# VH-VL binders against q9nrl2r1430to1533, part 103

Target 1, 104 residues: q9nrl2r1430to1533
Amino acid sequence: GGVHELSAFEQLVVELVRHDDSWPFLKLVSKIQVPDYYDIIKKPIALNIIREKVNKCEYKLASEFIDDIELMFSNCFEYNPRNTSEAKAGTRLQAFFHIQAQKL

## First folded at step 7 (VH-VL)

Design j58 (framework fv_nezutatug)
Fold by ESMFold2-Fast, scan of step 7:
Structure j58 (fold): chain C 104 residues (1-104), chain A 122 residues (1-122), chain B 107 residues (1-107)
Amino acid sequence: as target 1 above (104 residues)
Amino acid sequence: QVQLQESGPGLVKPSQTLSLTCTVSGGSIDSGYSWHWIRQHPGKGLEWIGSIYYSGRTDYNPSLKSLVTISADTSKNQFSLKLSSVTAADTAVYYCARGPYYSDWHYYMDVWGQGTTVTVSS
Amino acid sequence: DIQMTQSPSSVSASVGDRVTITCKASQSISSWVAWYQQKPGKAPEPLIYAASSLQSGVPSRFSGSGSGTDFTLTISSLQPEDFATYYCQQANSFPLTFGQGTKLEIK
């Protein structure tokens, strides 16, 4: 806990947002454009929501932060078939996240 | 730090149902991870039993599919294994473990419980 | 089911030795293999995932390589705490399957 842990979470979220493969994860999927998404995915989450939780100091443990990021990837892989650009982007971004998360 | 702990009976009679529970601390089962049961027969290697995901989806080893049920109780942060009609062949050390995401091709277990010994005998 | 076969089943070595364990899949699993270490009476501990990625906290003397059907775990300079049984696991498809194990013993 404390300032150094919050800086680590913020830094990692910023690195994820800046990554070329972050595009499927920046904001929640549109209910208007993809209405069946919310029938399949019961716990929607995105990087903008995770970043807001970091800024509001809602993560007390590194495991809670990691769980939300992993939920985001799990949603991607559950909704999107493996051969889609979304799933491929998710696979690459998740690998990047796992390397960066070692610093936490 | 995420920790998993198995609990259940050490001795079960043949034809009965084996019930084991895994209690998770330091992380939520209502998350993006998969949660697995693995067993190890005496002097043998590891056998994957099945998994459960936050969505309630389950996957079972086909060799055990008609006999196994995995369920989750998010209010208690626990997931459980029920194995019906047990025989002496079900004698093993049973482990619970955390794995990756449902559709991910990285199906490996990064956190394991300590294991619980189950003996099936009269 | 994908069958995983480890070689050798047992190996005797001395502290400081370079040890190599191999694992063969019955069909291509790309790079989706993991390696675990298990000491007597304890749960398996992850060492390597995705064929060559070292698990956090695992000493750098452990390394993995391979793709397709043939995979290798190497310990570059064996330490006393490394005497254990090692398992490979295919991470490609359900059901998940493990090798039969390689027992690393003191020479």
Scores: ipSAE 0.000, ipTM 0.571, lowest interface PAE 13.8, mean pLDDT 86
Fold by OpenDDE, second read of step 8:
Structure j58 (fold): chain C 104 residues (1-104), chain A 122 residues (1-122), chain B 107 residues (1-107)
Amino acid sequence: as target 1 above (104 residues)
Amino acid sequence: QVQLQESGPGLVKPSQTLSLTCTVSGGSIDSGYSWHWIRQHPGKGLEWIGSIYYSGRTDYNPSLKSLVTISADTSKNQFSLKLSSVTAADTAVYYCARGPYYSDWHYYMDVWGQGTTVTVSS
Amino acid sequence: DIQMTQSPSSVSASVGDRVTITCKASQSISSWVAWYQQKPGKAPEPLIYAASSLQSGVPSRFSGSGSGTDFTLTISSLQPEDFATYYCQQANSFPLTFGQGTKLEIK
């Protein structure tokens, strides 16, 4: 049910945050550090935001939760070239997520 | 769960434009996924036509690029395919599909529509 | 373009058999290979991505291996529902390309 799904979302977010490759995704990108980021990325999102949404029970469906996570990775790949540390970390973290998401 | 459904005319005359629409339900095309068109000529294998991403960017098969346009309508949760100047060689089952956004060029299709048959004939 | 060549084009097997399908890329594609299963009159369904990762819901009798140019899809013990056509796909470079398919038929 909904409670079990919520717990599953919480656990998955915890695992994502604790992953070694989560560093590009923990918080929203700083506009000061990356001035052009928000010119390119129109729907910014990060793990702390997703965690907050989970805590507030804003996800009614697993698909909504997964969509936000995928958006997070997509943003990374849209902005960062393939060979950047961010993109590489994102690739690994996304692979991890895809495995874990099978449990949802 | 997300579902995809192709729609459009099953018969197109030569030299005309083939137009198909993929309607997505159970998920948003405005989410961080890749969206694809693939076709299969009778008795043949699969051919990638092109892709559109949540950002609105598109990629096309070079063999079809000059003839193909893929677009998205987020308000209708649809994305479409237009193939101009069709010939008998464009007779095929056309599939729309969704895939994860792994990285540039690294796409596979994890959810498919049932496909729609398009016959090019005078 | 990267060509994907499957072998064999067709294979006859019996329930319980071990079946191996090979896909060879015209150039190195790392592990960026996906496998699909297609039954007559149906859309392809994903089996494996990234050469060896099973899609959710795919039976464990399916496995994928390989890197570089040579890839394999293995069905350890063939079941009746496994008779279908299988396709490999490279996702290393545009344009995305598929193998010509392997039709797995009942002996």
Scores: ipSAE 0.456, ipTM 0.863, lowest interface PAE 1.4, mean pLDDT 93

Design j59 (framework fv_nezutatug)
Fold by ESMFold2-Fast, scan of step 7:
Structure j59 (fold): chain C 104 residues (1-104), chain A 122 residues (1-122), chain B 107 residues (1-107)
Amino acid sequence: as target 1 above (104 residues)
Amino acid sequence: QVQLQESGPGLVKPSQTLSLTCTVSGGSIDSGYSWHWIRQHPGKGLEWIGSIYYSGRTDYNPSLKSLVTISADTSKNQFSLKLSSVTAADTAVYYCARGPYLSDWHYYMDVWGQGTTVTVSS
Amino acid sequence: DIQMTQSPSSVSASVGDRVTITCKASQSISSWVAWYQQKPGKAPEPLIYAASSLQSGVPSRFSGSGSGTDFTLTISSLQPEDFATYYCQQANSFPLTFGQGTKLEIK
């Protein structure tokens, strides 16, 4: 447990990024290619933003980190119909997150 | 202060490939920003050519998609444009520019290179 | 592609004048418009994004307005350094497109 250990949040974000189902979540949806996304989604977020916030030590409580991850999944399910590949990927990645987050 | 500088040949012959490079200083192309190529025909307005992100994802103007390739070399902090099968219509000033950070949805170019003039002539 | 049409193509004005430049999109683009200023031999410089948000460092005499298809750039009191060509750009749809430019000339 030294000064060289990465934070638990950093490890979890890295595991999410590496997961096969992370592709819809790696970065913000392009407003040019999906112009109605930002009319529907009021608080957009993605794994690259969450990772930056972790690296800058902006999460003071585990609940703040968890809230941002859950917001990301909530946005996915709000915008994407349940039968889409995006929604299915989100469902699997969220389940993985819930298992890993219990260790926080 | 982030600065962009275009480089490449000023004269290109018809049917050849135009190759331009943008060198970025004061900031990394391996970042959340988008990196763009834009051109301006003599006496005309601006035409967006395409963009590249740190992930390697590219977006191209459909009118040029079969002819254009944009690539990045993070080790040199450069991104490059290749435009194949050029004609006199490709004569223009070519600019490289930085687009918005991924968390900013307001799509505009906030930093521009000075531009490089390319003439396509036999 | 979304076509951006600027009006007028050129305008002659005097220092101190209020100048208005208009940009029309061929279809609705919400508020996703940027404005640029270009001086002869120079690269374009950003002025306004998201129709009305002023770029940092840009004088407050510049303002933008509009939504949907009709957008306006206003210079409230023209200064000598403002004589340039102005371009609008839509950011709503791929590909990004620019207006043909409005040249602001000294009267």
Scores: ipSAE 0.000, ipTM 0.553, lowest interface PAE 13.9, mean pLDDT 85

Design j60 (framework fv_nezutatug)
Fold by ESMFold2-Fast, scan of step 7:
Structure j60 (fold): chain C 104 residues (1-104), chain A 122 residues (1-122), chain B 107 residues (1-107)
Amino acid sequence: as target 1 above (104 residues)
Amino acid sequence: QVQLQESGPGLVKPSQTLSLTCTVSGGSIDSGYSWHWIRQHPGKGLEWIGSIYYSGRTDYNPSLKSLVTISADTSKNQFSLKLSSVTAADTAVYYCARGPYISDWHYYMDVWGQGTTVTVSS
Amino acid sequence: DIQMTQSPSSVSASVGDRVTITCKASQSISSWVAWYQQKPGKAPEPLIYAASSLQSGVPSRFSGSGSGTDFTLTISSLQPEDFATYYCQQANSFPLTFGQGTKLEIK
């Protein structure tokens, strides 16, 4: 990857953060509020961590960036039953991401 | 912009169940926030009763010995407290409050209802 | 349960004074303490969270400090509207617990 790819990743993360359905994904899940989360989810991640990785130029390939975002959605669907607000928000945000990712 | 308002009977007889409702406006209870009940006995400090999350998870103060049930009705944008087998010791001002997002690590209540006075007497 | 003990229980001070209220946890709570102000007949309002972070809209004369077991709320120049009871709350573990309160009287 180059500077253009990193700029595209930053734009996409900003669009995800600004989306109405981003609220479950903005920050890491709190161990205090959800103590069993880290017993179930092996690789926790959130948009604030992904954005930091983009800013530090830690993604060398578009596939690495996409993998981290997909991991975030996968964690959501593994922890949260499908009828929950978090799972519904995740479903809509993931669909939005798939459309935007076509431009990468 | 988010506001909370408690409602319920101001007088409850001993041994009955106290039932209070918190109506939320300007925001949805079906969100990443936690929703809490706190009470304050006359001339005393604050006591946390319990909380409910958008996921349906509840946490209760163990000192209330399973006498407490907190539930949510997302269609009405309300959450409610039931306290069974009340005594004079349950006389207090009852507050509902909003706590942090599920991803936040610091539990504090950033929005509070006005409070409703409950007296337990015959 | 984690016990929160405030000192003093009451204090009387003049407008313009610097006031310090302390809060001690029975075990380490890192920086997970919040402070609230409660005026007579009203609900508590948040002042500080995570030991030192000011809640939006709170005047800069309020500050918090501390970590571990010992925490302090400071009002650098007391105003008439600061008459209130102040509570600390630990945010480290359930059940959430509050201090007994410090009544601040402006005389």
Scores: ipSAE 0.007, ipTM 0.601, lowest interface PAE 10.2, mean pLDDT 87

Design j61 (framework fv_nezutatug)
Fold by ESMFold2-Fast, scan of step 7:
Structure j61 (fold): chain C 104 residues (1-104), chain A 122 residues (1-122), chain B 107 residues (1-107)
Amino acid sequence: as target 1 above (104 residues)
Amino acid sequence: QVQLQESGPGLVKPSQTLSLTCTVSGGSIDSGYSWHWIRQHPGKGLEWIGSIYYSGRTDYNPSLKSLVTISADTSKNQFSLKLSSVTAADTAVYYCARGPYFSDWHYYMDVWGQGTTVTVSS
Amino acid sequence: DIQMTQSPSSVSASVGDRVTITCKASQSISSWVAWYQQKPGKAPEPLIYAASSLQSGVPSRFSGSGSGTDFTLTISSLQPEDFATYYCQQANSFPLTFGQGTKLEIK
């Protein structure tokens, strides 16, 4: 990707972090608090990791950035039942992401 | 640099509630760090009491769970401990501390207050 | 709860000695152990996190190793300021638990 794309990724990650529904996604799920999480979720990821990858220029294509964000949401829906606060927050934040990602 | 300072009464009567406050300077409690209370009984080792996150999530030592409440006041940059129904066994030095926020690293403490001595006696 | 047991409970040593303190967890904690130094009347100070990572500002004579249930803290060449009590702490499971402490005394 280009310098313009990297600026767009950083802006979008900042918008996601600031969103009211970002709380389940800000950092990796704790092994202490949720011991079975890593038995179920094969590729854990969170916004702090994605932002670090943006800062290190590790995304070469917009599709790679989008894939990591979508992986984060997929993990949420795989682990959390639909009626949980985590899943509801994920549903709203994913909808917000889809609107913003149209600009990428 | 980040500094933590405990405050509260040095003497509490049995059956009353112990209330301590930790004032944070040089950094915000409304951040990705965890904020902890630890105590040390006279001549003994360290006991973790509990922690609070910027999200308001709290974790408590199960041995104290019905007696302990940790809360945060972001406008004052403070977090506080309330321990109800105290006995002489709660006599200790109480420390507040900060834990880092990445992954399992949340759960060691990298910055500590100086400690405040609490004596429970009639 | 995960129990942390330190050995020895006390050790006497001379300046320049290599000192090793061990910590055993009652069940596997991967690499999630931290070590602290405490001097009389003062708060604990972090030395090591994640079993082997040296805290910023801590002298390189301190090192940590281990995984699973068995962990060690080593001081390669003891200095006068190192006489203190040392604590291990597991970070794997709630509640967080500390070892009973090892008191390092002048021989």
Scores: ipSAE 0.000, ipTM 0.566, lowest interface PAE 14.6, mean pLDDT 86

Design j62 (framework fv_nezutatug)
Fold by ESMFold2-Fast, scan of step 7:
Structure j62 (fold): chain C 104 residues (1-104), chain A 122 residues (1-122), chain B 107 residues (1-107)
Amino acid sequence: as target 1 above (104 residues)
Amino acid sequence: QVQLQESGPGLVKPSQTLSLTCTVSGGSIDSGYSWHWIRQHPGKGLEWIGSIYYSGRTDYNPSLKSLVTISADTSKNQFSLKLSSVTAADTAVYYCARGPYHSDWHYYMDVWGQGTTVTVSS
Amino acid sequence: DIQMTQSPSSVSASVGDRVTITCKASQSISSWVAWYQQKPGKAPEPLIYAASSLQSGVPSRFSGSGSGTDFTLTISSLQPEDFATYYCQQANSFPLTFGQGTKLEIK
């Protein structure tokens, strides 16, 4: 909840967006490019949506923000086999997130 | 901060369906975590029953032979276990637990409920 | 299914002792082992994940090691509160499976 927490969320999401491994997560997966994605993933989310939610003050608690970031990673690992470039990028970005999230 | 609590009847008759609910507080079940049921028979070790993800995907222990169903009610922040056709062998302490869903298919349980005792007896 | 076999099934040790518990998987599970401590009448508590990563809040006397099929939990200097049963769990594939448990008793 507070303005301080919202500023921390914005800082963290900006750091995630700037990370080299953010490319699978910047925006929603294209149905044209990945036609079976939405048959498998019931709660799609991406960094642009999370950032919009931060800017609209939709996260009342740090746990809600963390839940959305973890949802994003869980979607990646559910859809993508572990040896894919997407899953490898997700692995590294999630580790980075866990270090940064200690500040929340 | 996240807490899990099991609830359900402590006594179930043989051949009936055992129904347990896990209530989650301090976090949402509609998040990127896995949600698990584990049981422990008297004087024995731990047995994983199954899990459910935010996506609705379920994974069940094949040893339970289609007798198990796990479901989630996001509006109540609860997930539940149904185990049909119970026998005395299903007498156990039942735990619900949360697991992180990590990149390397890392399925450990980082938060556990306190457990609820279920006795199957006539 | 991947079978997890713990050794020993029980161990008696004195306060200050170094205690080692081993866990063997029936097939390779990379580093995907977790260790739990369970005290009588209580739920299991996580100690170690990913074979060697210490769970937040767990004393530094606990450590884990291993990869592939052979894993070890070590308590470097046993304390009275360490009376418990310890379980390993493979996290590599479904169904998730636990070792049979090792009961730690102070002699």
Scores: ipSAE 0.006, ipTM 0.603, lowest interface PAE 11.6, mean pLDDT 86

Design j63 (framework fv_nezutatug)
Fold by ESMFold2-Fast, scan of step 7:
Formats: structure tokens, sequence, C-alpha cells
Structure j63 (fold): chain C 104 residues (1-104), chain A 122 residues (1-122), chain B 107 residues (1-107)
């Protein structure tokens, strides 16, 4: 990747963080708050971790960045029933992401 | 963009209940954020009244807790303040505001309504 | 309740001046302070959150610093549109509390 790709990843992560539906995704789920989460979800991830990976230039391909974002949404839908606020937020944010990802 | 607008009576009589509503547009009150009421007495500073979350959980300023109720109506995308047994001391500009989520769970208000003036007088 | 005390309560300044407003919390609030600007007849506008993070759209002449109990808002070169009242707010604990305000007025 080049500096243009890093700028695009940074812009997209900032847009996701600022979106009204980002609240379930901003940081890792707390084991204290949700004790069974890590029994069900084997690869936890959140926007703060993805942003740190972007800042450390850990994504070598755009596909790696996209995969981490999609993993975040998949975890949401696996853990949370469809009628929850978390799942609804995830559905809307994922749709927003798919539009923005076309720029990558 | 998210916008908030207060509405309610400009004049309330002492001992009555003040009722204010905040209408939210461009975003949903069930989005996981906190929604706040703040007031400002004439010529004075800001006083936080309380907040409501998408879950229906409420937090109130202890100085007002026995007098205040905050509720939400997700079908109308509104949240409301009721302040009972008002006196002239409750004369103020009332604001509604949104508190965003942060990675550190701290609360500040990033979007504010324009404010509505309430006078408590006979 | 955490008490927030601002100093000074008012300050007179001229365009181009560097202005500093301080805010002291009665107990440690980490970095969880926000600053707001309020012009007469208008709602407060957020300037700074988390002590030093600039709100989107706010001019770079505004900056915040501090941690624990002592916090500072600085305007590096005062502009005519900056004459307003400024409030700090502790964001750490309920009830949320504000400073009494600092009125910045023309000298």
Amino acid sequence: as target 1 above (104 residues)
Amino acid sequence: QVQLQESGPGLVKPSQTLSLTCTVSGGSIDSGYSWHWIRQHPGKGLEWIGSIYYSGRTDYNPSLKSLVTISADTSKNQFSLKLSSVTAADTAVYYCARGPYTSDWHYYMDVWGQGTTVTVSS
Amino acid sequence: DIQMTQSPSSVSASVGDRVTITCKASQSISSWVAWYQQKPGKAPEPLIYAASSLQSGVPSRFSGSGSGTDFTLTISSLQPEDFATYYCQQANSFPLTFGQGTKLEIK
C-alpha cells in the first residue's frame, strides 16, 4: 500500500466512528459487562483496534482492512439477536460501509 | 445531520408541572446515545437536569430528583421533561442535547437544541 | 457532586490577545472535561472534549490542556467573534456539572 491507501482507510474509519450507529463497535465488548461474549465470539475486534492497525500501517492490502471491518459486523450478527438495537445498528452501519468501501 | 428542537409552554404557573418535549431529526433516539436536559437561569450558568438512554434508563441530578421525570417516545422520535411543583426559581432557558459515545465512557454534549424560554409566574 | 470553578469570572481583552481561562475540579476527573462557547441568545457550542480534543469545525486558535483537577482553555489570538461566555464541564461522573462561566468582553 501507498500513502493514498492509508489516507483512504483513515478517512473511512473516522466516518464509521462518527456514524450514529457506531456505538456497539467503538471498543471491545467487556467480559465483565457481557460474560458469555468470548465463549461465543472467537475473533473479537472493534473500531479502536482497526484504527490503531491503520495508524501502525499493519494493513498491506485493502482487502485485509475490509476483512477486519466485515469480521466486526459478522461478530455483531452472530452474538446479537436480529431484533436488538445492536443488530439494527450493525445492519445500518454495514450498509453505510458498503457504500464508502467502493472508494477503496 | 442530527438536529434537536425544544417545544413547550413559555409560561407556567407556580405549583404546576412544566412539560417540555425535544424532537430529534436526522438520527434516532434509540441509537444507543444519551439524551440530556440542561437549563440556564437568567444571567447564570448551566445546570444539568438529567438524561435518558435508548434502554429507558434515566439519570437525574440529585438536587432535582424528587421533582423530575424524563421519558422517551421512540414512535415520535422525541424525549420529554416533566418538572413538578415549579416555582419562580425554575424560570430558565431549557435545552435538550445529545451525548455521544466515547471509547472512555465520558459524557459531553455534542448537539444542542436552540433552547426554549420558560417563565414561572402567576 | 464535583464542583467546577472557573477563573477568572470575567476578562477584558483586545483582538489579537492571547486569552487563558482555567477550570478547577474539586476532585480528580482524569481528562474528562469539555469546554463550550455561548454567545448571547444562543445555545452553547462544544469547543473541546476530553480536555484537549478539538471539536470538528472549531478554529485551531482554540486549544485545551490539563488532567486531574486543573484544566485550561487557550485562545491564541483573539478574534472579534470570540467575545462570548465560556463554560467548562466535568464529564466523569453524574451529576454532570459545569463551571460558573467566564465572560470574555471587549476591553
Scores: ipSAE 0.000, ipTM 0.560, lowest interface PAE 16.3, mean pLDDT 85

Design j64 (framework fv_nezutatug)
Fold by ESMFold2-Fast, scan of step 7:
Structure j64 (fold): chain C 104 residues (1-104), chain A 122 residues (1-122), chain B 107 residues (1-107)
Amino acid sequence: as target 1 above (104 residues)
Amino acid sequence: QVQLQESGPGLVKPSQTLSLTCTVSGGSIDSGYSWHWIRQHPGKGLEWIGSIYYSGRTDYNPSLKSLVTISADTSKNQFSLKLSSVTAADTAVYYCARGPYRTDWHYYMDVWGQGTTVTVSS
Amino acid sequence: DIQMTQSPSSVSASVGDRVTITCKASQSISSWVAWYQQKPGKAPEPLIYAASSLQSGVPSRFSGSGSGTDFTLTISSLQPEDFATYYCQQANSFPLTFGQGTKLEIK
């Protein structure tokens, strides 16, 4: 059907950024601090990149926006063992996202 | 069509290591899918054991502690389960299964092996 | 761990009946639940994913609904081949967990 308003994507990204559990997702993982990350994760993404794509009107459909957010969480769970602070933060933030994304 | 087939010993002695292999045909394990081990104890429900990703990353059920190891051999198109220090409580039917593609981490198992029965007894 | 509680543990029904089974998660899992059918001596087969999406090849008499913590599987007109055990599974977080199963028996 219809295209969802870009302002809704921006509001949701802002809520994700402000969430207590956003810290692993704010920026791309550092190659210096985590040298093996890019050997394991083939399509890296972070909230700052998603936010920039929203601001540049690069998402044509809500599904494209949702796919990028889900890719971000998928990368987290693929790289980080589930007992890590990163994986636990990702689990909580993803649950929050799924509730909010129902509005899109 | 992708098919999964479990293989391994039907009988294992207590304290030994259980080794099972899942052979995948019709598709590559070196793809964006996750690959899982699930078991079912006699007269009980299903228990997820763990998974392996294309990257080699593994996730394990915390109830199995450090007893479980899952590995993949892409040259043979197989992934395997090792469960150390087995007891009678590990008697179950063991299934291997395929999870979703890497961009969808909500793990629903869409392809299952037929299952292999493992009995732990002296 | 997220606990999945199914009710009832067993239900007796006749061919043509509408059958409903429920699954309750101990915390919110959004829509990330799947339903499986298992016949005696066989591996589980997927029926529903993402709470309401029908797996390819599954008859339309099967439907799923729910969100948050409460989920339902409905069979609108029971057929002889539907007598089986049904399991729900949450896909929201690790470890993946299943309900204890609902056995659908012939009346």
Scores: ipSAE 0.000, ipTM 0.560, lowest interface PAE 15.0, mean pLDDT 85
Fold by OpenDDE, second read of step 8:
Structure j64 (fold): chain C 104 residues (1-104), chain A 122 residues (1-122), chain B 107 residues (1-107)
Amino acid sequence: as target 1 above (104 residues)
Amino acid sequence: QVQLQESGPGLVKPSQTLSLTCTVSGGSIDSGYSWHWIRQHPGKGLEWIGSIYYSGRTDYNPSLKSLVTISADTSKNQFSLKLSSVTAADTAVYYCARGPYRTDWHYYMDVWGQGTTVTVSS
Amino acid sequence: DIQMTQSPSSVSASVGDRVTITCKASQSISSWVAWYQQKPGKAPEPLIYAASSLQSGVPSRFSGSGSGTDFTLTISSLQPEDFATYYCQQANSFPLTFGQGTKLEIK
């Protein structure tokens, strides 16, 4: 049920945050550090935001939760070239997520 | 769960434009995924036509690029395929599909529509 | 373009058999291979991505292996519902390309 799904979302977010490749995704990108980021990325999101949404029970469906996570990765790949550390980390973390998400 | 459904005319005359629409339900095309068109000629294998991403960017098969346009309508949660100047060689089952968004080129299709048959005939 | 060549084009097997399908890429594609199963009159369904990762819901009798140019899809013990056509797909570079397919038929 909903409670079990919520717990599953919480656990998955914890696992994502603890992953070695989570560093590009922990918080929203700083506009000061990356001035053009928000000119390119129109729907910014990060793990801390997703965690808050989980805590507030804003996800009614697993698909909504998964969509936000996928958006997070998509933003990374959209902005960062393929061979950057961010993109590489994102690739690995996304692979991890896809495995874990099978449990949802 | 997300579902995809192709729609459009099943018969197109030569030299005309083939137009198909993929309607997505149970999920948003404005989320971080890749959206694809693939076709299968009768008794043949699969051919990638092109892709559109959540950002609105597109990639096309070079063999079809000059003839193909893929677009998205987020308000309708649809994305579409237009193939101009069709010939008998364009007779095929056309599939729309969804895949994860990865680094460029690393795409596969994890959810497929049921496909729609398009016959090019005078 | 990267060509994907499957072998064999067709294979006859019996329930319980071990079946191996091979896909060869015209150049190295690392591990960027996906496998699909297609039954007559139906859309392809994903089996494996990244050469060896099973999609959710796919039975464990399916497995994928390989890297570089040679890839294999293995069904350890064939079940009645496994008779279908299988396709490999490379995702290393555009354009995305598929193998010509392997039709797995009942003996």
Scores: ipSAE 0.533, ipTM 0.879, lowest interface PAE 1.0, mean pLDDT 94

